# Designs tried in a protein design chat: VH-VL binders against q96il0. Part 212

Target 1, 167 residues: q96il0
Amino acid sequence: APERGAERRDTAPSGVSRFCPPRKSCHDWIGPPDKYSNLRPVHFYIPENESPLEQKLRKLRQETQEWNQQFWANQNLTFSKEKEEFIHSRLKTKGLGLRTESGQKATLNAEEMADFYKEFLSKNFQKHMYYNRDWYKRNFAITFFMGKVALERIWNKLKQKQKKRSN
Short names: E, the ipSAE of ESMFold2; O, the ipSAE of OpenDDE; V2, 0.75 times the mean of E and O plus 0.25 times the DockQ between their complexes.

## First folded at step 7 (VH-VL)

Design Ra39 (framework fv_ebrasodebart; at its last look DockQ between E and O 0.18; V2 from the best seeds 0.00; counts 0 for: pae E 10.2 > 2, placed apart)
Fold by OpenDDE, look of step 8:
Structure Ra39 (fold): chain C 167 residues (1-167), chain A 120 residues (1-120), chain B 108 residues (1-108)
Amino acid sequence: as target 1 above (167 residues)
Amino acid sequence: QIQLVQSGAEVKKPGASVKVSCKASGYDFTDYYISWVRQAPGQGLEWMGWISAYSGYTNYAQKLQGRVTMTTDTSTSTAYMELRSLRSDDTAVYYCARSTPYKQGDFDYWGQGTLVTVSS
Amino acid sequence: QAVLTQPPSVSVSPGQTASITCSGDALGNKYARWYQQKPGQSPVLVMYDDTERPSGIPERFSASNSGNTATLTISGTQAMDEADYYCQAWKSSTGYVVFGGGTKLTVL
């Protein structure tokens, strides 16, 4: 019985040393692309005097980022898995091995792969639609809270100027 | 109605392995994640890990790395958690929980729990 | 591991307001979740995204967050609310889920 090669189940990296921004940074930092999602994580700056509204915005941004990271990590893994299964199935159907005579991984032609992409997109269409809907909803919420935070900051600056004029 | 039904109680010896099943129903199994949480007698909740029901993408608690394996069978809508090299401190009620598609930390539905007793 | 700290117990009289706190660094960046667990039962999600209430959870349950502290509030506490309550957060760097130690709510 051929030893079914233990499919290396891609586990979430438990210890990917995410780029830690310098402790003295007053700015958001963008990390390298995540291995699974291929999305660049953002490290959000935490102000010393963060308002509750700013914190709410930051949390919303953080949650949205992670939502995106998780979605695309899962989608990319799913895609890779299904692609591999498709290739293997098609090669098997053709009576071809998984490796060429030269030892290279056997591949399908562009036309055959086009069928895979079409099928994959069709199968995942609803999922992508829901993702897009939620993406817009989240980003609108973020934008709304950004506006609120901006107004709060303006108001706080005006109050500080008034207090300085009164002293 | 959404339900998670777990396998029955298990008694194991130290060094043995246990595999707990969690059968999901009432929803599209592949659209969600399954998380595993355990609770030792009289203790709090401990997260073990989560798995994507569709992709098999997993994340395990660091403490359990190398000892735990989570799997899913989409054909039967069943999740499995295998814990190896059992110790007395692994005695706990093990829960499966449904995690939302985009937040693996939100456990909205739970199984009834599976008691695993590790005794010499 | 990020630790969430809860008081081990809270006591409240019927009809009074119970407050359960949960503190930890993870709560500064992530939403808190709250679970109710009655003796011999599975946990039930009672609050998510710091302040959101799942369908079927009574309106007397509310939650708030300030800094690194989440608070579950039960107004008009009833005898049926006697349970263990767990806060939960998510560590962004690892995707690990962390629970608080749990709080036993006693309705006197």
Scores: ipSAE 0.027, ipTM 0.677, lowest interface PAE 4.3, mean pLDDT 87
Fold by ESMFold2-Fast, scan of step 7:
Structure Ra39 (fold): chain C 167 residues (1-167), chain A 120 residues (1-120), chain B 108 residues (1-108)
Amino acid sequence: as target 1 above (167 residues)
Amino acid sequence: QIQLVQSGAEVKKPGASVKVSCKASGYDFTDYYISWVRQAPGQGLEWMGWISAYSGYTNYAQKLQGRVTMTTDTSTSTAYMELRSLRSDDTAVYYCARSTPYKQGDFDYWGQGTLVTVSS
Amino acid sequence: QAVLTQPPSVSVSPGQTASITCSGDALGNKYARWYQQKPGQSPVLVMYDDTERPSGIPERFSASNSGNTATLTISGTQAMDEADYYCQAWKSSTGYVVFGGGTKLTVL
């Protein structure tokens, strides 16, 4: 039978080699990194006797995860596109081709790339600040519900122990 | 009181672009997201995308990617939705709606709607 | 194709309980929201977080979400409740948000 307290664990005890957890898994599972966001998704276990509060927590964590995945996928895509455009532009200015004689992609040196990274970070500073604000608000809500679930589980265990004593 | 007030009705020819505005009042504009939802005559609601008034981060419905752009102007507490390459099946009432960052699917206040008619 | 499936219409007599269902895989791991829309008017949020009612919405409105089916329940249905009702949830493969097809509630 599935464990009521399975959600207390966020990581599978065995290795994370599966994108989807096995049916009837008793614990949360962590999948491989998403190719766009580079974040690992968590697949949440749903216990048979999930309380309304536990369901709210799980759904809040799920929606927060997908928001976070979308944000970083978009940022990584923007970074990659702007980086390629920057490299292309600088190589064109130098009169160089996009590939070396060996067929490898032509690259800029570390000093030239440092200019791009500084520009990208400066341009995206405001977005990252507000991302952090939103992320903290989401994590505060998750922590609050985790606390409520913990209190509910403690109360239920106390009731269960009392029933065993009275029987 | 909290209000979202949208721009007036538009009539456009196929291939044109339309830009609808949504002016927010009665709350801190940058604390919320603005979503855009449209409704063709006699049809249901269709989500188009949302924008964070905090960061300017956007997410668009897959079928509208490449045709829609959402922006905000925090100095006027106004959100904008531009739809390009209009077709007759883009005829709809376009709504803006407010949601919080951590409850972004909860559309608690809606604009009055803007009718966009696309006809030759 | 329907990501969230609602019956096209539901009819009840005044004072009876109306139930409107919304089914889809997204509802198993995402919150259901419900909106009421009267002719010529903007939608109004009547339920959120599966079971929560916004301030100003009558207590006769309630909702649940079990498995992949969310249900909006209106107890003691009144003529003023006659409207179109839409459920809404996330589906990541299509972008963030999807609406059900809508249910016309008729109070006869």
Scores: ipSAE 0.338, ipTM 0.699, lowest interface PAE 3.2, mean pLDDT 82
Fold by ESMFold2, look of step 8:
Parts: sequence; structure tokens; C-alpha cells
Structure Ra39 (fold): chain C 167 residues (1-167), chain A 120 residues (1-120), chain B 108 residues (1-108)
Amino acid sequence: as target 1 above (167 residues)
Amino acid sequence: QIQLVQSGAEVKKPGASVKVSCKASGYDFTDYYISWVRQAPGQGLEWMGWISAYSGYTNYAQKLQGRVTMTTDTSTSTAYMELRSLRSDDTAVYYCARSTPYKQGDFDYWGQGTLVTVSS
Amino acid sequence: QAVLTQPPSVSVSPGQTASITCSGDALGNKYARWYQQKPGQSPVLVMYDDTERPSGIPERFSASNSGNTATLTISGTQAMDEADYYCQAWKSSTGYVVFGGGTKLTVL
């Protein structure tokens, strides 16, 4: 689905530490959320006898995952940077310091922060619109190649069945 | 005919900034990304980042984060790359290149290159 | 970290077959691309998606990618093929674009 509104990504669980894919997995598998993008990466299985068409599909899926990971990592960093800049600007306008008496960073209340969320959404709306367009283009290409792989596998199955009858 | 025409050579002092332009023609500028690639004298190609020509979405090489800014002006079909805090090892030919949104690693058309020399 | 390694040079006689290799972890899970750069000129895309050839690139150019190694092959090599050749893929750990170090093809 298109990403039209505010981000709904969660951070990784606090207990997640180091992740290492299985050495001899025969299936795709899903790793823990990436620190920057908050997306769970898929680690793709590479069979020994992968067809050229199956390889093209796998590589297209890999490239799409990395593109998606990069987009959300960049957006998360932009969000964090612009949030701090907004807080700093509003505290300065109110004549307040950047830190409380205890030395902690000063913050704004929820209603004041609502202005930031509205401004961020508006400022980044075009970027998310074209991310969604590119996402759909990539998923169309993936679906097309999935269809080609499915037809290839059906054809190979029919060839094997025909050989058994003739022998 | 698809063309990417870049601004002329620049000579800069260390610590200065440079802004290179890349004017596209012969295609719909907003349907493609513009990537920036540099090449130091006698060295290989180094990817700097890319920008969506319509949305302004950027992706910068980690090495250059904080020093590079890429922008576009869709009304003039022009992409810009600004590199700040120049060092002598930033001396290179800077290329712009076109890529498609769904094949973002295929740089099919390249600008003529812009030599940026950083010397004291 | 993912790095694309190419031989620094390859020499062939005219009419013979040239092979340029590119090795790195980034190639096993991503498309390989190849660029030709002649002296004083911008790079030109000559192969993409491991085996695909852009319109206008001669059929004598072919490529493959198996394991962590991509290979650009030029059959019937001509003097005009003398150039620097770069492979390119995504760096798997960061998802950023990476180029190989380049290979100078000399046609003697």
C-alpha cells in the first residue's frame, strides 16, 4: 500500500543483539529489524541449480529490498534531524534554553509537537508520493518475473511427465 | 536526442564549496533519477549519490554524508550537486548520469564531466 | 565489507576474445553492470542486468554473473574496444552503489 501519512515504524526490540544468517538454509528467511530503516531484511536463498530466470527474479527482489531499506533509513534520519531543529527553533522563540535545570534536553508538549508532525508530513508529501510510485513500478516488475518463473517451472514439469510416458 | 550538459571546470581552494550543474534534455526529466559519480585523476569511478528529478528524494554515499547536497530544478530540467569543505583529494572529474527509478544502478546516459581542481 | 575487485589490465590481440572479471560479495545477490570509458570520455553502459546489452552495443559484447564473479567477454576484439572497463553493483551491507577498480583493456 502507498505511504500517504505519518510513518508507523517500530524500533527493534531492546533484546536484539547480533544477527547471523544460517550457513546452509534452503529457504528465504527474515532477519531482525535494521537499526536505521526499522525494516526486517529478507535473506534470499541461492540454490545450486538456480535457473537464469530464477536468478534474475531473486536479484530484482534483492535490489528492491535494498532500495526500500535505503529510503526508510534516510527518512528516519531526516525525521530525527528535523524534529530536533523544530524543537530548537520553538524553544528559542519562547526564550527558553535547550536544556532543563537537570541537564536533560528540553522538549515541547504534545500539542506543540503536533505542529511539527503536520509540517513534516506536508514537507515530505511529494517524496513519499514518488516513493510509492517507484514502489509500485518495482513490484509490478517483480510480479511479472514471478509469473515467468512460474511458467518456466510448469513447462519443466510437463517435459518430465512427457519423458516418463515415452520411456 | 538525450543529453546531459554540465557546467564548466572549477578551481577552488581547500575549505571552499563547489556547485556543479547538469542540464538534461531529450526526455521527461521527472521520470528519472540523476546520479553523481566522480573520478580522481588516474583513478576509478566513485559513486556520490543520486536524486529523484521530480520528488527531490536523495540517497548519498556514506563517505560524503554531511558534505554533499543534491537538488533539482524541474522547471529548467537541471540537477545540481554541491560539495562543501573541499579537500585536495576532492580533485576529480564530476559526472552526472541518468538512471531509471526501478533500475537505479543502470547509468545509461552520462554528462561530459566537470573538472573540479582543489589547490592552494 | 563488499568490494568489487577487477584485474588492473588485460591485453589481447585483435580478433581474439578478451575476458574481464569482477569479484565481490555484492554480485551474488545483485545485478552486475558494465561500463566502457575511453580516454578523455564519459563512461558508456555496455552491459546491464548481468547479461543484457543496451541498444547500439555490438553483439561481440557479452557478460555473465555466477557466484560472486561477473565476467565481461568481448569476442572478436577490435582496436576501438581499447578502453577502461568498470563493473558496478550495490554494496550488500549498505545498499549503496559500488564500482570495481577498473580494468584497462589493451588491444595489440
Scores: ipSAE 0.006, ipTM 0.583, lowest interface PAE 10.2, mean pLDDT 80
ESMFold2 (binder alone), look of step 8: mean pLDDT 90; pTM 0.934

Design Ra4 (framework fv_ebrasodebart)
Fold by ESMFold2-Fast, scan of step 7:
Formats: sequence, structure tokens, C-alpha cells
Structure Ra4 (fold): chain C 167 residues (1-167), chain A 120 residues (1-120), chain B 108 residues (1-108)
Amino acid sequence: as target 1 above (167 residues)
Amino acid sequence: QIQLVQSGAEVKKPGASVKVSCKASGYDFTDYYISWVRQAPGQGLEWMGWISAYTGYTNYAQKLQGRVTMTTDTSTSTAYMELRSLRSDDTAVYYCARSTPYKQGDFDYWGQGTLVTVSS
Amino acid sequence: QAVLTQPPSVSVSPGQTASITCSGDALGNKYAYWYQQKPGQSPVLVMYDDTERPSGIPERFSASNSGNTATLTISGTQAMDEADYYCQAWKSSTGYVVFGGGTKLTVL
């Protein structure tokens, strides 16, 4: 039997889908949606003359993407797994099979599913609050470093103009 | 107070299996991953894998794929690592460590370690 | 098994600056982490996200990560800093975490 979480064998360990940008790409590349997180990954282009500040920004963006992908992949898989386990457990308790006479998956009615949805939302409320807090924190950090990189590039252009003007 | 408390030392014969436990306290167990890292005598740290305490999703080091199984019991806030088909070079101190859900290598709290000796 | 290279040992006198390097291609696009391990003890996280210190770690610890080389720097090294130090990074190509081979810091 496959290990628990075998469904995620199609994704990277960080929860990001594997993909390869087109050859000769000199820009960031956006891939197809990840099967589990449903988010599109970005493959970041590494300039040949990347500054330490630019490297820190790129790493922060990559890590934030991996964090975001992992969170949503886990949430989506958890929801699906717990929903199926809940349905299975309730059907077993009622003495019903997992399939209907027509061969379709047996389901519970809205009243029976209400308990599951309430429990799932309750369990995940705190996680979503911490996720939102960290998501904003990460985006503020990214914006701050983007500002620093922009200032660095402006300064470098000014230095270059100064040299051209003196010649 | 955040703590990870591991089970006691084990002595096993080659070919046997060992199951090490790691009991967490002081935080919501399902909000974090548990990673397993081992260290052979006089050697460095080797990452074995991690498990999500919430989903049960696992990711194992390629070298150990097929020999290791990680599980959790949320009712007791306990993580388990089972290593099968033990060899003499599996002799090591086995650590559990807490990771943030989104940084598998961000090991902020460690258990005390469990010595597993594989000898005939 | 580790694809991160550290010097096996570094020696400094008390009060001097210790520098421990960690090199590998994983460091070019991933964060570096550093752990301190004293004999008979579990590892302790001393630096994370290339440059950040956890609460409780002295200010004399600092770190950087440039290109494929991460560096842990301990200024005004004390006898209590004598330990094994391990760097760590994600290895995205194989999908797992990787540790450096470790550096024994001796303060004499």
C-alpha cells in the first residue's frame, strides 16, 4: 500500500508542482495550476549579475510561494480526506455500502454533512487567521525589499549617467 | 512550555523493525509538522522525513523510501517513526523536531533523542 | 549524503571572531539555517532565513548567504560557543532537506 499522502507524489516536497520554464526564457515564467493547491507557480529568472539584495528578494518570493502552495495543498487534501472519512464512517454506522445500486459513490444528505462542515470550519478557523497574518507579513516584507531593489537600481543608473556626463 | 518527549533507547537485531515515539505538548499538535532526523555515532545530521500532524501527509528521504513510515495520533499528540529491515549502519540517535507547516527545515524545537542500536 | 560542504573544524581564541562556511548549489536559491549541537545534547536552532536570529540567541551570532556560500559568524567567541555547527537548506531538486557535514568549533 502506498504511504499516506501518496496523492502528493505529483508535487514537489514543498507543495509546489514540478514544471520547467520554456527554453531561452530570460523572464519569470508562470506555470499551470498545481493539482492540489490550485495555484499557479512562478519560476524566477536568475540574472547573471544578481546583487545580494536582489537574491534576498528572489529567495523571499520563492519561499513565500512554496509556503503558500504548501498551505493550500494541505488544506485542500485535508478537506477531501476528512470528508471522505466522515462519509465512510457514517455510512458504515448505518449499515450502508460505499456505492449505490447504480455504482455511484454513496453520499450523505445536507443535514448529516452539516456536522462535518461545522467541525471542519471550527478546526481550521485559527489556522486561517494565522495564515492571513503571515500572508500579509510576507507580502509587506516582499514590498519592502522590492522598494530597496528599486532604489538600488535607480542609484546604479544615476552613477552610470554621472560617468557618461563627465566624459 | 513547548516540549517534545521521545521514547527510550532500543536495541534491535539486524532485519528487525523499530518504532520511536515523540509526544508533543505546549502547542496545538495539528498546527505543525514533525520531522525526523538521525545522527550516527560521531557523524552528522541526516534528515529522514516529515509528517503533517493534521493531514497525515508524509515526505520521506529518498534513501529511506520503502523502509520508513511516519504516523501521528492526534488524540495523544504523539508522532511515530518506524524503520524496517534494520542494518548495522542504522545505529544512531533519532530525533524528532517540530517544523512550521510551510518550512520543513525550520526546526525550532527538538526532542531529547532516542538511541537505537542495531547489533547481533 | 549531505551536498553542503563545511570545513570539518575551526579553531579560535576566546574573544576572536569565528567564521564557519557552508557551500553548495542549494544555497543559491534557498534559505540557509544553522544549528548548534553540544556533546550529548539535541541541536539548537541558532540562525534561520539566511540572516535571522531566534529569540534567546546572543547578538554575537550573525549569518549571511551569498551565491552558493552561507557563512555563520560568531563575534567575541566565548568558551560556551564550543560545539558542532550544522548548516541546512532545502534541496528542491530531490524534494528533501539537506544538512552540511558539520564543523567542530574549538575555543582555546
Scores: ipSAE 0.006, ipTM 0.507, lowest interface PAE 10.5, mean pLDDT 80

Design Ra40 (framework fv_ebrasodebart)
Fold by ESMFold2-Fast, scan of step 7:
Structure Ra40 (fold): chain C 167 residues (1-167), chain A 120 residues (1-120), chain B 108 residues (1-108)
Amino acid sequence: as target 1 above (167 residues)
Amino acid sequence: QIQLVQSGAEVKKPGASVKVSCKASGYDFTDYYISWVRQAPGQGLEWMGWISAYEGYTNYAQKLQGRVTMTTDTSTSTAYMELRSLRSDDTAVYYCARSTPYKQGDFDYWGQGTLVTVSS
Amino acid sequence: QAVLTQPPSVSVSPGQTASITCSGDALGDRYAYWYQQKPGQSPVLVMYYDTERPSGIPERFSASNSGNTATLTISGTQAMDEADYYCQAWKSSTGYVVFGGGTKLTVL
């Protein structure tokens, strides 16, 4: 089946920037800021001898990055949409047109926009609180798996030294 | 307990539309996505799309774009899936399932299924 | 249609180990999920995050994901395990979902 390019045209923003690290790379690579989330994506290096535990950690880090990127892309789009709706509604209430004589979008002054910002922050307070909670939970999980990987590497190094001394 | 309860079986003629409901209980409806998956008789599972319960963001399978619409009503904790311009090959059991990309238990709870039969 | 490939059927005797594979490029970067479906019933999540088992799923169920191939393993297979098994992965960061074609497990 043909690839689904339309995935990035879906209502829910994908937010993921397309980038590729240099052909030869021994480390994680950081890309340009994403168009929608304004966050820099990290391309995770895959070692030749990656263990199942190391793969699990890498997938967890990648998943956390995608979760973070999707949250902020959605938040930014919601802000922009609601801002435009607020401006439209307020201009209509004043009996003003949605565009100036030059055809540009009509705007509100800072004092009028203060009402929108207060409403948006109040409406989204609980959502941001849950985001912060989930962010800390994810980082705890990553730290836990980093510890497991470190222990695995220590054990493998000890096994390797024992084998070298017995030969 | 967590439960998803779907509307009853439907029989439709080609060209008609069907709207299936999925009522959630036992959890905060707005914290999860609802995905829709169908299964034609004797066939495998086919993903149709998902909707975020709180924001109302949707992502539809490309094959169904233009024919499917997913909505939610947070006051009743109910998700809806409407499929238009029905064809005989849309005959399937339609499932709703609780999901969230990047959380444990994606598709962790499923509705009982709704049989939609399209025949002339 | 599906980019995840499963064998159409697997047969085992009671008490033997059943192994069901699922292969596709998505599995190298995405978690594998496994579902059990018995005739006339809804699918049930039996494995998630490549290797994790939901509460209530017997310990004889295990899974792995290496390279582009995920494997569901059922040790000491019982008659009650007879069902269709589907693997699932997320194709893109936006949450486009793909299912494997399904494997019918027969216990005779």
Scores: ipSAE 0.013, ipTM 0.580, lowest interface PAE 8.1, mean pLDDT 81

Design Ra5 (framework fv_ebrasodebart)
Fold by ESMFold2-Fast, scan of step 7:
Structure Ra5 (fold): chain C 167 residues (1-167), chain A 120 residues (1-120), chain B 108 residues (1-108)
Amino acid sequence: as target 1 above (167 residues)
Amino acid sequence: QIQLVQSGAEVKKPGASVKVSCKASGYDFTDYYISWVRQAPGQGLEWMGWISAYSGWTNYAQKLQGRVTMTTDTSTSTAYMELRSLRSDDTAVYYCARSTPYKQGDFDYWGQGTLVTVSS
Amino acid sequence: QAVLTQPPSVSVSPGQTASITCSGDALGNKYAYWYQQKPGQSPVLVMYDDTERPSGIPERFSASNSGNTATLTISGTQAMDEADYYCQAWKSSTGYVVFGGGTKLTVL
């Protein structure tokens, strides 16, 4: 049966995939690539009896995903813009138009584009260093809380075993 | 009944530090970021940074890096912003504002503001 | 450095349409937000996600964002709309928040 539009409760936040996970799923769902970042978002399953610690871990993972998507969306837009500007400037220097006689965008050869890639990487070196630093910090925090959640789950299982044995 | 309530006005000498508080109520404090924005007399809004209430992760404006520290206390749903090595040009109304993790913006609720005056 | 540019002031007569612009490099590829601030008060979010209006904000407020320019439009401007208006977006290179310089709207 097709879905009724207004009845749907599964909406994606702005900047995240608008496609929703299947209903009655008990696991995480991976969506299609985001239009701007080209990264696939993960829609996290929320258990009915999520502990505060489990909630904190899930929110850390969601926050890291949003941060990562925002970084790559900005990176891709900056790259595309600067690439177009570089191509336009080089074509102007050659005395060529921006489009071919068929109306398609004019392009540069691989040797000329290599100059752009080298300049782009050099110009963005510090930005990429900050990204890597923050990526390590975020993954360290997530790993730390994953360990705390694992210990909580082990403790709860031990308590449950003791209760069963007392009966 | 979502509210952000800030601490009272402060008068400081150059070189001192100030710590402004922002107490949140009416929502799950850990679901949102708290951003800090200041406004010098007769001037525009200047973003200072944000902090995640659940992770404690911060992102500070480049101009203030090294002078500002943002923290939270989830047990009291309170955010703090400390600014060190105060100068006369730090005189401003300091606002806290709530924002979503998906956006580094979307400031839907604001505190009443805290006037910090730096004078010799 | 400055990323978003607004005109310092805009004047309009009551009942006329006010237009406040916010210019930034590739701004249309980012989400724009708008805030209203009256003297002695905290800013109030009036527009978000380029075109969306929060509950409680009058229908006369609308906005757009394309290319390098975001625009806040107030139709049938009223005296109560007189305020400072600030645009906001995030910096393309780092994801940090930036505000425009602000526009004083005068309704005379």
Scores: ipSAE 0.008, ipTM 0.502, lowest interface PAE 8.3, mean pLDDT 79

Design Ra6 (framework fv_ebrasodebart)
Fold by ESMFold2-Fast, scan of step 7:
Structure Ra6 (fold): chain C 167 residues (1-167), chain A 120 residues (1-120), chain B 108 residues (1-108)
Amino acid sequence: as target 1 above (167 residues)
Amino acid sequence: QIQLVQSGAEVKKPGASVKVSCKASGYDFTDYYISWVRQAPGQGLEWMGWISAYSGFTNYAQKLQGRVTMTTDTSTSTAYMELRSLRSDDTAVYYCARSTPYKQGDFDYWGQGTLVTVSS
Amino acid sequence: QAVLTQPPSVSVSPGQTASITCSGDALGNKYAYWYQQKPGQSPVLVMYDDTERPSGIPERFSASNSGNTATLTISGTQAMDEADYYCQAWKSSTGYVVFGGGTKLTVL
């Protein structure tokens, strides 16, 4: 992000970040992965003569992106917190310290972590299923509005072509 | 047809907890989010958080994080909001409101409100 | 405190057009919503998705959202329109939902 166009990391409680696209842009721009969600945000180009319908589509796409960012940021945060709690509990049971001699965080091996992963995936299974339901509903709405915008653009081009022609 | 009916008024002492219920009827409860909004006497509306009735996914306002818990019971089409460590500035009318899963903030139907008074 | 700024009060005579503004950085990229609240009653959604009117809301109510300013317009204002009006938007940087401070509409 350029120094002048870049914004400070603007974080919701979920940890979502936002940055301006580098230099002027006539297209949507894809940013770096968010720290918490690990998803790449899309920065939408806003044309100067954006129609009300185009604005509704853009806002719907932005709302869907922020919903995705919040869901995955919260999911990743929950995973990290519960993983750390599990590791600390197991290390305490083994009589081990929370840090290695080198000062790094102590970890469990893959076999010991398998119980945690199974439990985490199992209890979050329904959340992921319902996320998919909402994802389908959002994409249906986006597709519908994309169709409406496409028809509006075709109509406007036809009107402009008719005005331009000498008969 | 569509209604949200909340539990009755509560009077609590500082440090106590309150749990407000919101019973939905006239629609498929699991197709919508339930949001909670409060209003202190003579003040404006303050959003507290929302919960998805189908996923149980919650999002809470930053200033209430750690004190609020929202839950649902799909068998009774009821949403709950519990606020802990009550302070005098938590005195307010608490509203539940319905929103669509593909919208995060439109409040098309509201409960009648529950007055929670925190006094010593 | 509120990231959406509304005038605290607006006064109009019956039959005149009332205009209530709502300003904030979120509005250019988010849908605006409007609620009417009469004393002792729950808020009522009067406008959604910037310009849309719910079933049952009189056609006298209209709204727009341009740049950083959303506007609720009530044409031919009636005594029954006297109420507090709140704008609302979705904002990810401070949470999912934010309300304006409210505007008391007086019809005299």
Scores: ipSAE 0.016, ipTM 0.568, lowest interface PAE 6.1, mean pLDDT 80

Design Ra7 (framework fv_ebrasodebart)
Fold by ESMFold2-Fast, scan of step 7:
Structure Ra7 (fold): chain C 167 residues (1-167), chain A 120 residues (1-120), chain B 108 residues (1-108)
Amino acid sequence: as target 1 above (167 residues)
Amino acid sequence: QIQLVQSGAEVKKPGASVKVSCKASGYDFTDYYISWVRQAPGQGLEWMGWISAYSGNTNYAQKLQGRVTMTTDTSTSTAYMELRSLRSDDTAVYYCARSTPYKQGDFDYWGQGTLVTVSS
Amino acid sequence: QAVLTQPPSVSVSPGQTASITCSGDALGNKYAYWYQQKPGQSPVLVMYDDTERPSGIPERFSASNSGNTATLTISGTQAMDEADYYCQAWKSSTGYVVFGGGTKLTVL
């Protein structure tokens, strides 16, 4: 966007550059949507003197993100595959070819597709409920570690102030 | 006590299928994942995949995709691993292991192992 | 791509400190786990989440993970610690759990 272009203040256009998070970033970076999961990944910033606790939090957040990405990539793949199979099966039942006279893929009307959506949702209801349970458990764990990191940072600041008073 | 107890040794011919069971006890079966790891004679550990005991979601190693199926039976707290189209290089001890759902790779309890021998 | 590399063998005398390394790109962003396996037995988790020790594992076991290298340290090594040791991490790009090649610890 023009607004963001102006904020970047590039003075000499050098042609085409690869998309990449800033090298000297001091914050997390959000990437483009993944092709398969359609979720935007977060690239976590690693501070120079990362504590063991901060490292554990970052790794937990990274693992949770990747678990989430894999779940939705698999779910989307399953949906696409079953949709294709349903359409193929239904067209065969009607005695229709898989392609129209123009060479395009043949499609079903909304009423017929409603049968597929109902079946898919029913079939996957339990799976999505357990996904939500796991998602909340993971976020609870992340919040717990965030609290521990916050307490560590407060404690370190208090220690530093006491040390300065002693000196 | 937490235990994972596996089915007994199997001898199969090339092209056959094998189904190994892993019965869990001492914890809520649906709160954990079950992973499968194999070890060929004299070799290291090789991860095969995992299954969620509560969602049924699976994730298989790419090398085994299309040949392996993992399932669970919550009524008996049992996980199953079926490997099809067996080859001689599938000869290995097959282990099931419990893993924490929010941290993949935290294999805190293991079954005793099941030797599967594939020979003509 | 990112594999976990361990030395094939490490030898120590009883009472010495054993150090087993595990190197790989995954370790900078993922937890390291360590397993002990004795002949004819199942692996046993000895260290998890880089530095944590499960209940029942002796205090002489400790571990670290910095940069791309995780290290398992056994202080005052005993004959009973003789075993194969495997490191393990999550490899997100392939959706797979990856194990190191294993290290045979021999206590002389």
Scores: ipSAE 0.006, ipTM 0.570, lowest interface PAE 9.4, mean pLDDT 81

